# Miniprotein binders against q9bqp7: the designs that were tried, part 2

Target 1, 240 residues: q9bqp7
Amino acid sequence: VPQNWFPIFNPERSDKPNASDPSVPLKIPLQRNVIPSVTRVLQQTMTKQQVFLLERWKQRMILELGEDGFKEYTSNVFLQGKRFHEALESILSPQETLKERDENLLKSGYIESVQHILKDVSGVRALESAVQHETLNYIGLLDCVAEYQGKLCVIDWKTSEKPKPFIQSTFDNPLQVVAYMGAMNHDTNYSFQVQCGLIVVAYKDGSPAHPHFMDAELCSQYWTKWLLRLEEYTEKKKNQ

## First folded at step 3 (miniprotein)

Design r4
Fold by OpenDDE base, look of step 5:
Structure r4 (fold): chain B 240 residues (1-240), chain A 89 residues (1-89)
Amino acid sequence: as target 1 above (240 residues)
Amino acid sequence: SREELWERIMELIEKGDKEEALRLLREYIEKYPDNPDALFLVAELLYDMGRPEEARKVLERAKELAKKTGDPELIEYVELLEREIEERS
């Protein structure tokens, strides 16, 4: 049980979408401060075994590709992910705010993969928007807040070369989603609340993406796990 | 092709046709042995179908192969699923 329990949902916020939903998705810039990001918390609270396996993998990859080859590989993976998110932001943004759609960004297997999911996405309220949890002292950059099949969700887009048909196959992604939900629900920059999460795993080959819907109950379960990770991070920092 | 069969399996999983997906995965494993990802998917499907003991057996094989390949992501998936099976058992 977390020592510092905090609710994921804000009882002071109505679940009713205020009728004044801005026609334009929110895009709050991430402020660079001393506050840890969700990603940093998750990375620094990996198990010793996970860290060891990752390091072993890196060493193997460096042995196979060379140091420069591995740098290129990691850069390409990062670039592919970035391009995918940029393409999604472009697709989900209102047409009036569309910078010149680089048509080349839309021609990816990942974009093809998510097409069937995008059909069920509507009511985009935020894109690439910063969230801050003032009390729990963490920040994040969420990908998307939108309605999926009529339910308002924090949506997190992931790229994979491997099938991830089950939510348990998404590792810490559920924790990331609920961390963003909890932060958003208590961030004064947002007037609404989210109760659901969605992880979308897009595939490079264009095969249908896997949607992992998280209802309020499942979000609450992962929220407890997130709080434990945050506590662990806080303890590690005090000992440094 | 291998890719076409894999794509079809993914489509079936997406549609929720777990039985047919499992059937084709077994065929896939027979044609293309030593794929730890495929074995892991079989284990996940079996678990999701309420067959945890069968899932555990397949998962052990997936774990062994994953360790041989040194795939950290797959090893982590296997360990997560093992823990989940244990916690629910």
Scores: ipSAE 0.020, ipTM 0.410, lowest interface PAE 4.4, mean pLDDT 86

Design r41
Fold by OpenDDE base, look of step 5:
Structure r41 (fold): chain B 240 residues (1-240), chain A 89 residues (1-89)
Amino acid sequence: as target 1 above (240 residues)
Amino acid sequence: SREELWERILELIEKGDKEEALRLLREYIEKYPDNPDALFLVAELLYDMGRPEEARKVLERAKELAKKTGDPELIEFVELLEREIEERS
């Protein structure tokens, strides 16, 4: 049980969209503060198992590609991920705010992969928006807040390369999502609450993306795990 | 504890004591069923020990379990190892 328990859901916020919700998705800039990001917390609190699996993967990749090849691969994967997020932001943004859609960004297997998911996405409330949990002292940049199949979700978009996985700590993706949910639900910049999460794994080959829906119960379970990770991070920092 | 046993397994793997690591992993799986990561490590060790057919069987189980747990990354790792086993076999 976390020593510093905090609720994921804010009882003071109504689940009902206030009629005053701006028609334009929120895009709050990430402020560079001494406050740790969700990603940083997760990276520094990886289990020995996760570290081991990552290192084994890295070693295999280096064996296959060489050191320079692995660096190039990692850089390319990062770039592809970035482009994918930029493309999604462009797709999900209102047409009036669309800068010149780089049509080249839309021509990706990842974008093709998520098309069936995008059909079920509506009511976009935030895109690439910063969240801060003031009490628990962490920040994050969430990809998207929208309705998926009529349920308001924090949506996190992930890219996967088959047959070669990019190790994004997928094990921690649910933790990332609930961390963003908890932060958003208590961030004064947001007037609404989310109760669900969605992880979408997009595939480079354009095969149908895999949606991982997280209901309120599952989110609550992962929230407890997130709190434990945050405590571990805090303890590690005190010992440094 | 579960964590202590896991750490010990990882240490043994790092030291190259594959047989003892495998023994402890089997014990781990018996005590803590439905861990796809443990099955994956078993498969890796079996492969590294020159037992690819056994590794394949364990990988299939790991893959099935990983699908049930919703761990897409682990599924991808399993697929990578499957490919590696196939290429070397």
Scores: ipSAE 0.020, ipTM 0.432, lowest interface PAE 4.7, mean pLDDT 84

Design t4
Fold by OpenDDE base, look of step 5:
Structure t4 (fold): chain B 240 residues (1-240), chain A 88 residues (1-88)
Amino acid sequence: as target 1 above (240 residues)
Amino acid sequence: SPERLEEIIRKLEEAVKLFEEGKIEEAIEILWEVLEELLELIEETGDPELYEILLRVFEALDLIDEGRPEEAIRILEEAIRRLEELIE
């Protein structure tokens, strides 16, 4: 049980969309502060298992590609991910704010992969927007807040070359999602609350993406795990 | 292959012995080798039982870090038994 328990949901916020749904998705800039990001917390608190698996994967990749090849691969993966997120932001942004859609960004297997998910996405409230949990003292940049199949979700878009049909195969992604949810639900910059999460795993070959929906119960379960990771991070930093 | 599983069992037995002898660091090193070998087999076979055994070995390592080596030994002995059942 976390020593510093804090609720994921804010009882002071109504689940009812206030009538002033901004016609434009929120895009709060991330301020570079001394405050740790969700990603940093997760990276610094990886389990031995996760570290082992990651290092093993890295070693295998270096063996197969060479050191320079692995660097190039990593750079390409990063670039592909960035382009995918940029494309999604462009797609999900209102048409009036559409800067010149680089048509080339839309021509990806990843974009093709998520088309069936995008059909169920509506009511976009935030895109690439910063969240801060003032009490728990962490920040993050969430990909998207929108309705998925009529349920308001924090949506996290992931790229993969391998099928991830199970949420358990998404490593710390569920923790990231609930961390963003908890932060957003207590961030004064947001007037609404989210109760659900969605991880979308997009595939390079254009095969149908896997949606991993997280209901309020599952989010609460992962929230407890997130709090433990945050406490571990905090403890490690005090000892340094 | 049964031979690879037998080698893993051998290494686990060696790790248990090293723990009993108070050679904790050497035992940990062997356990990491076991984990690597298990991971390779899992990647090749996709056997969920091997994955569960892998998780138990990780749990043993965590227990060792927590200063609970006796409980770690118990888990490792269980892992050995489970591996033996796979060869049978």
Scores: ipSAE 0.018, ipTM 0.429, lowest interface PAE 4.8, mean pLDDT 88

Design t9
Fold by OpenDDE base, second read of step 4:
Structure t9 (fold): chain B 240 residues (1-240), chain A 88 residues (1-88)
Amino acid sequence: as target 1 above (240 residues)
Amino acid sequence: SPERLEEIIRKLEEAVKLFEEGKIEEALDILWEVLEELLELIEETGDPELYEILLRVFEALDLIDEGRPEEAIRILEEAIRRLEELIE
């Protein structure tokens, strides 16, 4: 049990999103401050073994692709990820705010991969928006808050070249999602609460993306794990 | 060794410049070299500050994969400052 327990859900906020569908998704800018990001907390609480495994993975990739081949691979992964997120933001943004849709951004295997998921996405409330948990002292930038199949979710978009059919294959992504949920639910900049999470793994070849839906119960389970990681981070910082 | 830290700083500075120039591929290559050098130093010294810097560089890589290069650059600049403090 975490020593510093805090609820993921805010009892003071109504579960029913106030019916005023904001006409425009929220986009709160991330402020530069001394408060750690969710990503920082997760990275700094990695085990030495996890770091070692990443290094071993890199070495194997270099052995397979060569040094130049690996450089090209990493560059392509970066570019594809960037373009995918830009395209999704464009798709999910209201048409009135859509700058000239670069049609080229929409022609990707990743975009094709998520089409069946996008059909079930509606009521976009936030895009690329900052969240802050004032009590637990962490910040993050979430990808999307929207309704998926009628349930309001924090949605996190990921790209992969390999199938990830299980949520366990998404590493710390579930922790990231619940961290964003907890922060948003207690951030004064938001008037609504989320109870669900969604991780979408898009594939380069255009094969159907895997949606990993997280109900309130599963979110609560991962929230406990998140709190433990946050405590570990806090203790490490005190000892420095 | 101060010399090894200076080399890591130089590489990080180069990576930041390359990102600013839009040369993402070359920048990523340098960042991976930095990670290897940091891992070696951590194994030798056991310095927890170097471990924290390593994790920040990994965070930058993740942000790059997520299409957030500006945030990644900020983290790398912070890592450079922290390394400079270790040399002083």
Scores: ipSAE 0.024, ipTM 0.365, lowest interface PAE 6.5, mean pLDDT 86

Design u10
Fold by OpenDDE base, look of step 5:
Structure u10 (fold): chain B 240 residues (1-240), chain A 82 residues (1-82)
Amino acid sequence: as target 1 above (240 residues)
Amino acid sequence: GDPELEKKIEELAFRALKLFYEVLEKTGNPEVARLAYEALDLLLEALRLWFEGDPERALELLERAIRLLEEAKRLAEEIERR
């Protein structure tokens, strides 16, 4: 049990969108601060086993591609990820901002992959928006808050070359999503609450993306795990 | 973003990762391991900062990570000679 328990959901916030919800998605800029990001907390609290597996994977990739080949591969993966997020932001933004759609950004296998998911996405509330949990003292940048199949979700878009049909195959991504949910639900910049998460794994070859829906119960389970990681991070920082 | 800065960040990130693996293969000493993991933490933070649009701070952390790994490597080699 976490020593510093804090709820993921804010009982003072309504799940009902206020009729006055701005037609424009929120885009709160990330403020550079001494406050750790969700990503930092997760990375610094990886188990020795997780680190070992990542290292082993990397060594194998270097062996296969060479050092320069691995550099190029990693650069390409990051670039493709960035372009994918930019394309999604453009697609999910109101039409008036779409006049500058680089048509080349839309011509990707990843965009093709998510088309069936995008059909079920509506009511976009935030895109590439910063969240801060003031009490638990962490920040993050969430990809999207929107309705998926009529349920308001924090949506996290991921790119993969390999199938990830199970949520367990997404490693710490569920923890990231619930960390963003918990922060948003307690961030004063947001007037609404989310109870669900969605991880969408897009594929380079255009194969149908895998949606990993997280209901309120599953989010609560991962939230407990997130709190434990946050405590571990905090303790590690006190001992340095 | 500055394409030259992005390229430099990428090059340093890969260098840091390479050094990290070289050091890990030699981690019979707890202090060497500690330095290597500290450098990994900095590397991961640098990558985060880069993706968050702070390439300057990312670069600083990568340079620090590389320095730690070079120190760890030297220490490991010294222990192996001992």
Scores: ipSAE 0.005, ipTM 0.236, lowest interface PAE 10.4, mean pLDDT 84

Design u28
Fold by OpenDDE base, look of step 5:
Structure u28 (fold): chain B 240 residues (1-240), chain A 89 residues (1-89)
Amino acid sequence: as target 1 above (240 residues)
Amino acid sequence: SREELYERILELIEKGDKEEALRLLREYIEKYPDNPDALYFVALLLEDMGRPEEARKVLERAKELAKKTGDPELIEWVEELEREIEERS
């Protein structure tokens, strides 16, 4: 049980979409402060076993690709992910805010993969927007807040070359999503609350993406795990 | 990619969906049966799922492959996990 329990949901916020929600998605810039990001917390609170497995994997990839090949691979993976997010932001942004759509960004297998999910996405409220949890002292940059099948979700877009049919296939992603939800629900920059999460795994080959929907109950379960990770991070920082 | 798969499997484990992580790892091992890291990962997951006997079987295979590859670090980790399984059992 977390020592510093904090609710994921804000009882002071109504679940009702305020009719006054701006038609334009929020895009709050991430402030570079001493405050740890969700990603940093998750990375620094990986178990020794997880770190070891990742490092071994990395070493094997370096053996297979060489150091320069591995750097190129990592750079390409990062670039593909970035391009995918940029393309999604462009698709989900209102047409009036669309800078020149690089049509080349839309021509990806990942974009093809998510088309069936995008059909169920509406009411975009935030895109690439910073969230801050003032009490728990963490920040994050969320990909999207929108309605999925009529439920307001924090949506996290992931790229994969391999099928990820189960939510459990997304390691810290559920923790990331609920961390963003909890921060958003208590961030004064947001007037609304989210109760659901959605992880979308897009595939490079254009095969249908897997949506991993997280209801309020599942989000609450992962929130407890997130709080434990945050406490561990805080303890590690005190000992440094 | 292999990286994306490992990240995904790790993501599954953190989500507590150890069953699906196990499934994906098993599928990966079926495709790449000589990957001792993946076998070790399966063993870790099985142990964490409270399936020590299955973990032991997979770990034995991981150990054999680790010895064959001459990877002392993996051998050490396999032996450590073997001890942990024995102490809990």
Scores: ipSAE 0.028, ipTM 0.452, lowest interface PAE 3.5, mean pLDDT 85

Design u35
Fold by OpenDDE base, second read of step 4:
Structure u35 (fold): chain B 240 residues (1-240), chain A 84 residues (1-84)
Amino acid sequence: as target 1 above (240 residues)
Amino acid sequence: DPREELIRRAKELAEKGDVEEAIWVLLELIFEHPDDPEAIIELAKLYAKIGREDYAILVLEWLLDRYPDHPEIKRLLEELERRK
């Protein structure tokens, strides 16, 4: 049990979106501060087993691709991921719909992969927006807050290339989502609350993306795990 | 070399203060290519920079088992152990 319990949901915020649907999604810039990011906390609190699994996967890929092949592959994966997020921001942003969409960004297999998910996405409230949890003292940059099948979610977009079994093994993606939810729900820059999360895994070959929906109960379960990771991080920093 | 470019990018991100993004770049690199000693060493340095010395030691110990004669791995491990 976490020593410093804090709720994921804010009882002072109504679940009802105030009628002022902001016509424009929020995009709060990430302020670089001494405050750790969600990603930093998760990375610094990985278990020995998680580290071992990652290293084992790495060794296998180098064996298959060689060192130079691995570098090229990683560069390409990163570039593709960045382009995918940029394309999604462009698609989901009402203002960018007026700008000449780089047609080349939209012709990616990843964009094709998420088309069926995008059909169920509406009411975009935030895109690439910073969240801060003032009490728990962490920050993050969330990909998207929108309605998925009529439920307001923090949406996290992930890219997977064949063979990337790693994304399927990233046990920390749900923790990232709930960390963003908890921060947003208590961030004064946001007037609304989220109760659900969605992880979307997009595929390079254009095959249908997999949506992983997280209801309020599942989010609460992962929130407890997140708090434990945050405490571990905090304790490690005090001992430095 | 695309690998060198990614490592360079990770270094550039880290220098700009985007250490978390740099770590992600290296993790993606390492996930895609597991036995890159340079990428793992840079990852360990970034972990140490963010105060995750324990994790830096773990990845370097793993790498040392595979590359026992790599002088930089031993040096970094010794440095990290002195900080504990």
Scores: ipSAE 0.013, ipTM 0.236, lowest interface PAE 8.7, mean pLDDT 83

Design u52
Fold by OpenDDE base, second read of step 4:
Structure u52 (fold): chain B 240 residues (1-240), chain A 100 residues (1-100)
Amino acid sequence: as target 1 above (240 residues)
Amino acid sequence: SDWEKVIEELRKIIEEMRELVKKGASPEEIDELWLRFFKIVDEAIKKYGDHPEVEEILEEIWRLTLEFLKLLEEGVDREELLKRFEEIAKKIEELIKRLE
């Protein structure tokens, strides 16, 4: 049980979407400060087993590709992910705010992969927007807040070369999503609350993406795990 | 020398793992030391792999380490895993002696 319990949901915020569909999605810039990001907290609190598995994977890849080949691979994966997020931001942004759409960004297997998910996405409220939890003292940059199948979600877009049909296969992504939810729900820059999360795993080959929907109950379960990770991080920093 | 320290560290980790095995440690308990060993071998290959004799030996150690990792991933029974570990450890120790 976390020592410093804090709710994921804000009882002071009404679940009722304020009827004013913001004509423009929120895009709050991330401020670089001494406050740890969600990603940093998760990375520094990985279990020994998680570290081991990642190192094993890395070593296999280096063995197969060589060191230079692995560096190139890693760079390409990063670039592909970045381009995918840029393309999604462009797709989900209102047409009037669209800078010249690089049509080349839209011609990817990952974009093809998520087309069936995008059909169920509406009511975009935030894109690439910073969230801060003042009380728990962490920040993050969320990909998207939108309605998925009529439910307001924090949506996190992921790229994968391998199928991830189960939410458990998404590693710490559920923790990331709920961390963003909890921060947003208590961030004064946002007037609304989210109760659901969605992880979308897009595939390079254009095969249908896997949506991993997280209801309020599942979000609450992962929230507890997130709080434990945050406490571990905080304790590690005190001892340094 | 830095190289002598690497060799000594590798030897030390193998011995520590052997002691854990003798005490009836689980595969999970050995994982941490195995990871450390792996990292040292990887860094050694990167730093010293330009020397042909050293490269050959380090690559063989690396191969043996990967062989054991595959066994861990396959979920073999504890008895078989420990047996295979000792076999691999012995081979690695012989290879480390050649690095001296």
Scores: ipSAE 0.044, ipTM 0.504, lowest interface PAE 2.7, mean pLDDT 87

Design u7
Fold by OpenDDE base, look of step 5:
Structure u7 (fold): chain B 240 residues (1-240), chain A 82 residues (1-82)
Amino acid sequence: as target 1 above (240 residues)
Amino acid sequence: GDPELEKKILELAWRAYKLFEEVEEKTGNPEVARLALEALELLWEALELWEEGDPERALELLERAIRLLEEAKRLAEEIERR
């Protein structure tokens, strides 16, 4: 049991979005503070075994691609991910706020991949929005808050391509989602709470994306794991 | 720790990861993806248990993760043949 237990859900907030919720999705800018990001906490609390596996993967990729090839690959993966998120933000934004849709951003296998998921997405409340947990002292940038099949979710969009991205992104994805949920549920900038998470894995070839739905029970289980990682991070920082 | 046991854990973890990489490409099927996710959770828990000093339980979970991924791989291959 975490020593610093804190609930993922806020009993003071309604699960029902108020009818007065703005028609425009929230986009709170991430403030560069001394406060650790969710990503930083997860990266610095990786197990020695996880670090070892990642280093072995990296070494293999360098052997296969060369050092310059590996840098190029890493840059391309990052760029593709960024373009995918930009395209999704453009698609999920209200039409009135749509800047000139770069038609080239919409012509991706990843966008084709998520089309069937997007049909079930409605009621977008936030896009690329910062969350802060004031009590637990961490921040994050969430991709999307929307209704999926009528359930309000924190949605995290992931890209999968060959060769596959880092093990780190796959292992910690549920922890990232619940960390964002817990922060949002206690962030004063948000008037509502979320009880569900959704990880969507988009494929480069346009094959149907896979939705990993996280109900309130599963979110609570991962939340306990997140709290333990956050405690470990805090202890490591005190000893530095 | 027992160096042989540590080596075995690392070998199984690497095998599980490679299988996961193969299966993740095919997670367009909900059942394949479910099995892959469950295996990933077991892999994560196994690595935690190893750090906590329970390598025996870590091995059990890694073996289970590998079985799930092998099943997921078989299922994915069957779907591709249809």
Scores: ipSAE 0.016, ipTM 0.296, lowest interface PAE 5.9, mean pLDDT 83

